# Ledger of designs, part 13: VHH binders against FERM and PDZ domain-containing protein 2 (FRMPD2)

Target 1, 301 residues: FERM and PDZ domain-containing protein 2 (FRMPD2), of Homo sapiens (Human) (q68dx3r342to642)
Amino acid sequence: RDLCVVLLNGQHLEVKCDVESTVGAVFNAVTSFANLEELTYFGLAYMKSKEFFFLDSETRLCKIAPEGWREQPQKTSMNTFTLFLRIKFFVSHYGLLQHSLTRHQFYLQLRKDILEERLYCNEEILLQLGVLALQAEFGNYPKEQVESKPYFHVEDYIPASLIERMTALRVQVEVSEMHRLSSALWGEDAELKFLRVTQQLPEYGVLVHQVFSEKRRPEEEMALGICAKGVIVYEVKNNSRIAMLRFQWRETGKISTYQKKFTITSSVTGKKHTFVTDSAKTSKYLLDLCSAQHGFNAQMG

## First folded at step 19 (VHH; from ac6 with E108A)

Design ad5
Fold by ESMFold2 at other seeds, fold request of step 21:
Structure ad5 (fold): chain B 301 residues (1-301), chain A 124 residues (1-124)
Amino acid sequence: as target 1 above (301 residues)
Amino acid sequence: EVQLLESGGGLVQPGGSLRLSCAASGFTFSSYGMSWVRQAPGKGPEWVSGIDTEGGSTYYARSVEGRFTISRDNSKNTLYLQMNSLRAEDTAVYYCARGGSETYYIDAGYFEHRGQGTLVTVSS
């Protein structure tokens, strides 16, 4: 049997596996192919509704595969079994990463998440990050100094929503001017500055998942951000999320799930905060993700 | 006064079985979902299994799923945990607790137990 694993550099890797193969077997094959050595930060995930859900190593592929995958090679592209190699655990500072290839993977994911608007930041920072990515790929501004001659495609560096607000022409001019005025940076040095900027963002390393409020009727859309530091509760309005509550692990007594309900109990106030998910499986996943992030925080600190 | 009395622990070889019991008193047992929570030496509490008020729904931590079975007898005010295929990693003091929800304890003080627990030791 075949499945596709999408790497952070955009490669689509076909992996040959048995119907009894586990996620862990695929992970080992993929990370070996990619020459990754610092494996503890990574996992395999599937995508559901623009959210990534990480899989346990012990999970058998047949349990998560699309309908018909157990048969011989898939008959249509709609039966394609696709997983993603993603970073699950984000270090507080890129200097904790021992290998340049690992730092490059962090750069690739953060860049992609910014472009796909999974990680939000203001316009000034978006432009700065676009220039840094441009410098990482091309180095200094080209000696041809005619600003009407584009040398890059704006969609590769700036999120679509900002391009819509500013227009492609204005983005082209602004990024080009910022690139022209920038200090000489090349390759990895530009990537490291990109990482330094992104690690300061409020949502750096935050894994965001949709939930709903239990208390209001109808149920309001909310989101939980789960990261090494704790849990962030967002209200979602007009495709924009606003942080309403933050629970550091030391401020959290316990986290509980029951069916579709996910409850955080504050150790500071004693209050319970309950959210509704789309399934018992999702509630369980979020609790396990909290456990994993809490454990990572303890090891990193 | 709410009281929970755990029993049935002991020394067992890997692959063996034990059945734990929890006698409840001082509250209306049938009105509460119940859980088993264990605490290994030097570790924080770990939720193991939960059951609703009537016994119709049961829930298990991944580490014990397929090996442990939770049950209750509301006429006897007793909660049970059948433990099969025991492993060294199952060694812990086992407590019963009110509430059937799967729980991750960040602050160990938020694990409320009323009994002394029952020690299960799995070793060859």
Scores: ipSAE 0.659, ipTM 0.847, lowest interface PAE 0.8, mean pLDDT 88
Fold by ESMFold2 at other seeds, last read:
Structure ad5 (fold): chain B 301 residues (1-301), chain A 124 residues (1-124)
Amino acid sequence: as target 1 above (301 residues)
Amino acid sequence: EVQLLESGGGLVQPGGSLRLSCAASGFTFSSYGMSWVRQAPGKGPEWVSGIDTEGGSTYYARSVEGRFTISRDNSKNTLYLQMNSLRAEDTAVYYCARGGSETYYIDAGYFEHRGQGTLVTVSS
């Protein structure tokens, strides 16, 4: 049986596994292949509706595989089973990471999340991060730029939504000029500054999941952002999310789930805030994710 | 006046079994989902298991899944927890509580128990 694991550098690994294989076995094989040493920050996730859901190491692959993967229908390559190596726990400062390869993985995920618009920031920061990624890959502005031929593709460094708002030509000119005027940064030094900028963003390390209001407003889509600091409640309109409320762990008495409902009880007010998810499994997943993030926060100090 | 009286705790060896009981009074027992919550020495409360009003749906923390069984007898106003394959980490004071929802306690003060609990000690 075949399983595809997508790494943060874009590699697609084909992993051979038995019907009885667990997520933990795949995780160990993949992280060994990638030479990762600091494993506690990482997990394997599957994607559902543009959201990543992390898996427990004890989970058997047959429980999560697409229909027919176990039997392998005669039409080969029809049902691809794909998992993703992702960072689940984000340190507050890159200096807590002991291995440069670990910091590189944080850089890769954050860059990808910026480009794919899972992590939001303002236009000026988006341009700054694009320049830092150019510096990480190419170093200083090319001094032998004899012709006006572009040396990079804008879509590799700047999110599509910003390119649409500014135009590709304007983005290319602006990023090139900022690169030309920037201080000399190279490779790892540029990546570290990229990490320093992103770790200050409000959505740094926030794992976002769709929920709905229990209130009588059927058009009201919401999202929960779960991170080391607590839970963020977003209102979502036109694929844009706005933070409406934040629950730091010290402001939270308990979190409960029952069927499709997920409830946060504030320790400040005693009030209960209830959200509806698409399934009981999703509600339990969000509770477990809160527990894991709260535990990580306590460990970080 | 809501009263919950836990019993059935004791000293058992690893791999052993115990059955806990919770006698309820002062409220309509059959109208409430119920839970077991435990608290190990020096730790905060940990939700263990929950059950709906009629016993049709049962829920378990991952740490006890497959080993513990919650049940209720509404005619006797009694909640039960059958604990099998006990481990040292199951050592705790066990409380019953109204409400069947799986719960993660961040602030220990948000667990209000009404009884004294029953101590389960798992040791060789």
Scores: ipSAE 0.649, ipTM 0.845, lowest interface PAE 0.9, mean pLDDT 88
Fold by ESMFold2, fold request of step 21:
Structure ad5 (fold): chain B 301 residues (1-301), chain A 124 residues (1-124)
Amino acid sequence: as target 1 above (301 residues)
Amino acid sequence: EVQLLESGGGLVQPGGSLRLSCAASGFTFSSYGMSWVRQAPGKGPEWVSGIDTEGGSTYYARSVEGRFTISRDNSKNTLYLQMNSLRAEDTAVYYCARGGSETYYIDAGYFEHRGQGTLVTVSS
């Protein structure tokens, strides 16, 4: 059987596996292919409703594969089984990462999350990050460049929403001018500056999942952001989210789930905050994710 | 006054079995989902298993699924935990608690137990 694993550099790997293969076996094959050494930060995830859900290593592939995957013919895979190599645990400072290849993976995912608008930041930071990505790839502004001639596609460096607000022409000119005036940075040095900037963002390392209020109108959408520091509660309108509440782990007494309900009990107020998910499976996933992130935070400090 | 009295713990060899009981009084037992929660010395509480009010739905932590069976007898106001294929890592004080919800405790003080618990020790 075949499955596709999407790497952070955009490469699509076709992985051959047995019906009894586990997520862990695929993870080991993929990370070995990518020459990754520091594996504890990474996991394999599937995508559902534009959200990534991480899989446990002992889970058998046949239990999560789309219908008919066991019997799928080769080369006619219209119902492709696709997983993603993603970072699950984000360190507070890139200096905690021992290998340059690991820092490169963090750079790649953060860049992709910025471009795909999973990680939000203001326009000035978006432009800065775009220039840092250009510097990582090109170094200095090309001296042989005709001033107005494009040498990059704006959509590869700047999120679509900013391009819409500024226009593609203005973005091209602004990013080119900022690149021309920037100090010399290349490759890893530019990537490290990119990491330094993104580490300061409020949504750095935050894994966001859709939920709904238990006591509010059924159409009121909310989201939970789960990260090493704790849980963030968002109100969601027009595909935009606004942080409403934050629960650091030290401010949290316990987290419970029952059927589709997910409840956070504050240790500061004693108040319970209950949210509804789309399934009991999702509620349990969020509980397990909180447990994992809390444990990671304790190890990291 | 709510009282929960755990019993049935003891020393057992790996692979052995024990059956824990929890006698409930001071509240309407059949109106509450129930859980077993365990705590090793120096460690935080760990939710083990839960059961709804009628016993129709049971839930288990992954670490015990397939080895432990929660049950209840509402006519006797008693909660049970059948523990099979015991391992060294199952060593802990076991408590019963009101509420059937799977729970992750960040602050150990948010585990509300009313009994002394019953010690299970799995050792050769």
Scores: ipSAE 0.661, ipTM 0.851, lowest interface PAE 0.8, mean pLDDT 88
Fold by ESMFold2, last read:
Structure ad5 (fold): chain B 301 residues (1-301), chain A 124 residues (1-124)
Amino acid sequence: as target 1 above (301 residues)
Amino acid sequence: EVQLLESGGGLVQPGGSLRLSCAASGFTFSSYGMSWVRQAPGKGPEWVSGIDTEGGSTYYARSVEGRFTISRDNSKNTLYLQMNSLRAEDTAVYYCARGGSETYYIDAGYFEHRGQGTLVTVSS
């Protein structure tokens, strides 16, 4: 049987495996191929509704594969089985990463999350990050640059929403000007500065998942952001999320699930905060993700 | 005046079995889902298993799935845990608790056990 694993550099890796193979077996093959040595930050995830869900290493592939994958490989193109190598645990400072290839993976995911608007920041930071990515790939402003001649595609460095607000032409001019005025940075040095900037963002390392309020009428769309520091509750409207509540782990007594409900009990107020998910499986996943992130935080400090 | 009285613990060899009981009083037992929670020496509380009010739905932590069976007898206000294929890692004080919800305890003080628990020790 065949499955596709998408790497952070954009490479699609075809993995041949047994129907009884586990996620862990695939993870080991993929990370060996990528020559990764600091494996504890990474996991394999599937995508559902633009959200990534990480898989346990002991999970059998047949339990998560598309219908028909086990029985009739290649019978229909609808049976494509795709997983993603992603970072699950984000260090507070890139200096804690000992291998340059590991830091490069953090850079790649953070850049992609910026471009795909999973990680939000203001216009000034978006432009700065675009220039840093440009420097990482091309170094200094071209020596023989003809004024106004483009040397890069703006959509490779700047998110589409900002391009729409400023126009492609204005983005090209602004990024080029900032690149021209920048100090000489290249390759890893530019990537490290990119990491330095992104690790300060409020949503750095935050894994966001859709939930709903428990209110019967009217129902409100919300999201939970789960990260090493705790849980963030967002209200969502007009494709924008606004942080409403924050629960640092030290401010949290316990987290519980029952059916589609996910409940956080504050140790500061004693109050219970309940959210509704799309399934009992999702509620359990979010509980386990909180447990994993809390454990990571204890080890990182 | 909620009271929960755990019993049935003891010393057992690896691979052995024990049956825990929890006698409930001071509340309407049949109106509450119930759980077993354990606490190993030097560790925080760990949810083990839960059961709904009627006994129709049961839930288990991954670490005990297939080895432990939760049950209840509402006519006797009693919760049970059948523990088979015991391992050294199962050594802990076992408590029963109101509520069937799977729970992750960040602050150990948020597990308010009502009884003394019953000690299960698994060793050669």
Scores: ipSAE 0.641, ipTM 0.834, lowest interface PAE 0.8, mean pLDDT 88

Design ad5
Fold by ESMFold2, fold request of step 21:
Structure ad5 (fold): chain B 301 residues (1-301), chain A 124 residues (1-124)
Amino acid sequence: as target 1 above (301 residues)
Amino acid sequence: EVQLLESGGGLVQPGGSLRLSCAASGFTFSSYGMSWVRQAPGKGPEWVSGIDTEGGSTYYARSVEGRFTISRDNSKNTLYLQMNSLRAEDTAVYYCARGGSETYYIDAGYFEHRGQGTLVTVSS
């Protein structure tokens, strides 16, 4: 049996495995192939509705594979099994990462998350990050360049929603001008500046998951952002999210789940905040994710 | 007046088994979901397992799933935990608690135990 693992550089890795294979076995094979040594930040995830759900190492692949994968020795398009190598734990500063390849993976994921609008930031920062990505790939502005002759495809550097607001032509001109005026940066130096900018974003390292209100309007869409610092509660309107509440770990007494309900108890107020998820499995996942992020935060000090 | 009396702990080698009991009094036992929560020396409380009011649904922390079995006998007001394939990491004082919800304790003060617990020590 075969599965596909998508790496952060865009490479699709075909992994041969047994029906009895675990996620951990696949993770070890993939990280060895990618020459990753700082493994504690990474995990394998599946994607559901543009959200990534990390798998534990002991999970058997047959529990998560699409129907027919176990019974069919050769893969088909309807039985394609795809996992993603992703960063689960984000350090507060890239200097804590000891290997350049690890920092490169952080850059790749943050860039992809910005382009795919999983990580939000304002227009000014989006343009700045696009220029830094250009510098990482191309270095300085091309000396023999006429403004009307493009040297990059705007969708590779700027999210579609900003292109819609500004038009592709205006984005091309603005990014090109910013690139022309930028200091000389190349490769890793530009990537490190990209990391420095993204580390300061409110949503840096925040793993966002859809939930719903229990007590207000039953149809009200919300989201939870889970990160090393704690939990952020978002209200979602018009496909935009607005932070309403933040719970640092020191402000949190306990987190509980029962069936589809996920509850945060504040240690500051004693008040309970309850959210509804799509399944008991999702509620348990979010609790486990909180536990993991809290533990990571304690290790960073 | 709520009383929860844990028993059945002891010293056991890795791979061994123990069965814990929790005798409940002072409340209507069958009206509450129940949990086992453990606390290793110098560490915060860790939820282990939960069970609904009738015993029809059981829940387990990932660290114990497949090794531990929670059960209850409402006619005897007693909660049980069968622990198999014990590991050194299972060493802790085990408490029973009202409430069947899986819980992650950030602040240890949010776990209020009624009994003294029962000590399980797993060592070679």
Scores: ipSAE 0.646, ipTM 0.836, lowest interface PAE 0.8, mean pLDDT 88
Fold by ESMFold2 at other seeds, look of step 20:
Structure ad5 (fold): chain B 301 residues (1-301), chain A 124 residues (1-124)
Amino acid sequence: as target 1 above (301 residues)
Amino acid sequence: EVQLLESGGGLVQPGGSLRLSCAASGFTFSSYGMSWVRQAPGKGPEWVSGIDTEGGSTYYARSVEGRFTISRDNSKNTLYLQMNSLRAEDTAVYYCARGGSETYYIDAGYFEHRGQGTLVTVSS
């Protein structure tokens, strides 16, 4: 059987496996191919509705494969089973990463998350990050400017929503001017500054998942952000999320699930906060993700 | 006064089996979902398994799924845990508790138990 794994550099790997192969076997093959050594930060995930769900190493591939994957012959023209190598655990400071290749993977994912608008920040920071990505690839501003032709494609560095608000022409001019005035950085040095900037963002390392309110309006859309520091509760309106509550782990007594419900019990107030997910499986996943992130935070501190 | 009395623990070799029991009194047993929660030496409480009021739905922590089976007999006010394929990591004091919801305890003080538990030791 055939499985595609998408790496953070955009490379698509074809992995051959049998129907009883586990996620762990695929993870080992992929990380060995990519020469990754600091494996504890990474996981394999599948995508559902633009959200990544990380898989346990024990999970059999047939349990998560698209319908019919088990019976597909080698000669199908479509690869219907795709997994993603993603960072699951985000360090508080990039200096905790021992290898340059690991820091590069963090840079790649954070850059992609900015461009795909999974990680939000204000306009000034978006422009700064675009310039840093330019510096990482090209170094200093080119001395020979072609006045009528830009030296970069704005969509590769700046998210579409900002391009829409400013226009492509304004973005190109502003990023070019900022690049011209920037200090000399190139390659890894620019990537490290990119990491330094993104590590200060409120949503750095936050894994966001859709949930719904139990109490307010029927099925009011919300989201949970789960990260090393705790859980963030968002209200979602007009394709924008607004943080409503934050629960640091030290402010949390326990987390419980029952069927589609996910409940956080505050140790500060004793109050229970309940959210509805799309399935019991999703509720269990979120509880397990909280457990994993809490454990990571303890060892990182 | 709610009382829960765990029993059936002991020393067992890896790969072995044990059946735990929890005798309940002082409340209407059939009105409550129930759980097993374990606490290994030096560690916080870990939810193991849960069951609804009638036994129609059962739930398990990933670490024990496929190896442990929770059940109840409402006519005897008794909760059971059948533990198979035991491993050294299953060594813990096992408690029964009211409530069937799967729970991750961040603050150990949020686990309240009524019995002394029953010790399971998995070792050669």
Scores: ipSAE 0.675, ipTM 0.836, lowest interface PAE 0.6, mean pLDDT 88
Fold by ESMFold2 at other seeds, fold request of step 21:
Structure ad5 (fold): chain B 301 residues (1-301), chain A 124 residues (1-124)
Amino acid sequence: as target 1 above (301 residues)
Amino acid sequence: EVQLLESGGGLVQPGGSLRLSCAASGFTFSSYGMSWVRQAPGKGPEWVSGIDTEGGSTYYARSVEGRFTISRDNSKNTLYLQMNSLRAEDTAVYYCARGGSETYYIDAGYFEHRGQGTLVTVSS
């Protein structure tokens, strides 16, 4: 049997496995292929409704595979099975990462998440990050360049929503000017600066999942951001999210689930905050993700 | 007042079995979902298993699924936990609690048990 694993550099790997193979077996094969040695930050995830859900290593692939994958693969060209290698645990500072390849993976995921608008920041920072990515690939502004002539494709560095607001021409001009005026950075040096900027963002390392309010009719869209520091509650309006509440782990007494309900109990107020998910499975996933992130936070020295 | 009395713990070899009981009084037992929660030496409380009011739905932590079975007898106001294929990691004091919801305790003080618990020790 075959499945596709998408790497952070955009490469699609075809992995051969048995019907009885586990997620862990695939993870080991993929991380060996990618020469990753600091494995504790990474996991395999599937995508549902534009959200990534991480899988446990002992999970059997047949439990998560699309219809028909368990049968003979050559007869079912319509049954694509795709997983993603993603970072699950984000360190507070990139200096805690021992290997340059690990820092490069953090850079790749953060860059991709910004371009795909999974991680938001203001326009000034978006332009700065675009220039840093450009410097990572090209170094200094090209000396032989005609100033008005493009040397890069704007959509590779700047999210589509900003291109829409500024126009592609304006983005080209502004990014080029910022690149021209920038200090000399190239390759890893530019990537490290990218990481330094992104690790200061409020949503750095925050895994965001859709939920709904229990108290409203019709139910108002909300989101939970789960990260090493705790849980963030967002209200979602007009395709934009606004942080409403923040729970550090030390401010949290317990987290409970029952059916589609996910409840956070504050240790400061004693108040319960209940959210509705799309399924009991999602509620349990979010509880397990909180447990994992809390454990990771305890390990960071 | 609510009273819960756990029993049935003891020393057992890896791979062995034990059956825990929890005698309930001071409340309408059949109106509450129930849980088992364990606490290993030096660790915080860990939810193990939950059961609805009639025993029709049962829930398990991943660490015990397939090895433990929760049950209840509402006519005797008693909750049970059958533990099979025991491992060293299962060594803990086991408590029963009202509420069937799966729970992750960040602050150990948010688990306030009514009984003394029953000690299960798995060692060779």
Scores: ipSAE 0.660, ipTM 0.846, lowest interface PAE 0.8, mean pLDDT 88
Fold by ESMFold2 at other seeds, last read:
Structure ad5 (fold): chain B 301 residues (1-301), chain A 124 residues (1-124)
Amino acid sequence: as target 1 above (301 residues)
Amino acid sequence: EVQLLESGGGLVQPGGSLRLSCAASGFTFSSYGMSWVRQAPGKGPEWVSGIDTEGGSTYYARSVEGRFTISRDNSKNTLYLQMNSLRAEDTAVYYCARGGSETYYIDAGYFEHRGQGTLVTVSS
C-alpha cells in the first residue's frame, strides 16, 4: 500500500507500508529519510477544512485511510491518502534547537505558514520576512539582470493578500530595494533572523481551530488558538481573527469536553467558557492538544 | 448530601484484574453521568473513564482504552470500573465523581472528590 507524505520543503514522498502499519512507523521512516534527529517537536497530521490535525503514533493507518485504500494496492487512485510532516511543538527560542536541520524545518514551516496566510503579521513584517527569505536563498542583492525580468517571483516570498493590497509591481520594487539595502546575510544566518522575527509574533506557535459560541448563534464563527503558553479565544470577523480572551495555563483550572462541547474553567474567576465544535472527535482532539501543549510548556519552564 | 464510597482496590501483579465499585447516595444517581478519576502518589488527578446516565455511552482515557470497562447499575446506585491487564502505571487512588465529561485538570484543586478513594497498587 502507498501513502503520500508532504514534507516541509514541498516534496511529496510515497511511503510503502502494510495494512497493519501505524502512524509512528510512517513517521520514523519519513524522519529518517529527512535525517531529522530532534523528533519530539514533529508529528504527522491530516488536513481537514484547511486545518491540520495531528495523529498519535499508535494510530493504525487503516483507521484513518480513505475508503478503498485497504483493498487493492493500485498506485493511482489509492494515493489520495495524504499526510503532512508538521511541527506540533514550537520552542520559545530557536537556540533551544540543537541541530541546524531542525532549525531549518522550523524556518520552512513558518515561511510556508506566512505565505499560506495561516500566521498573521502586519505588512511591514511581511515585507521584512520576504527579504529574509530572499537572503536565505540568494544572499546579497544581484548586481545586474534585474531590470526587465525580476530575479524573483513575488508570490514565492510575499502572501497573496499583501500583493493584492500593494500590487505586484509595488511589492517587486519595494522588496528588491529592501534586499539591495540589507546587510550581507545568507543561508542559515538569514534563516535565524527569520526565526527571531517570527518567534516574537503573537501567533507564533499557535495552532488555530474553528469553534462556535454556545451562548451566541452557533453559526457565529470563533476560533481557539492552542499553544505552549495557553489558549487564545478569537472572534472571526471579515475573514480576520481578533483575540478576545487569553487563558494562560496558570489561569486555567480545568478543561472538559462532552459531545461537541469544549469548556475552559478559569482558575482566576471560576467562570466556565464553553465552545461548540463540529464533532465529539474534534472536541476530544482539542482537549488532547491542550494537554500536550501544557505538558510541553512545563518542560520548557 | 452527596456521598460517594469507593471500594474494591488492592494489590495485584502486572497483568492482573480488579473491579472497583462506587456506592452513591444523596442525589438522583440516574440523572448524572459519572466518571472515574485517579491520582498517583505526588501527582495530579487524571480522568480515567466516563459514562452517560443510561450506561449506553462510555468514554475512556487513551491510557486505559481497551483495558478498562466502566458500567453502572442505576437500580443499585452503583458505578463500576473493571480493570484488566493492569500495569505499574495504573497504581493510584481511584475516585468516582459526578459528571461524565472527559476532563484535563491543570489545577488539581478543581477535582472535588467526595470519598476517600480506593487504592490500587500494581506491583510484583
Scores: ipSAE 0.667, ipTM 0.848, lowest interface PAE 0.7, mean pLDDT 88

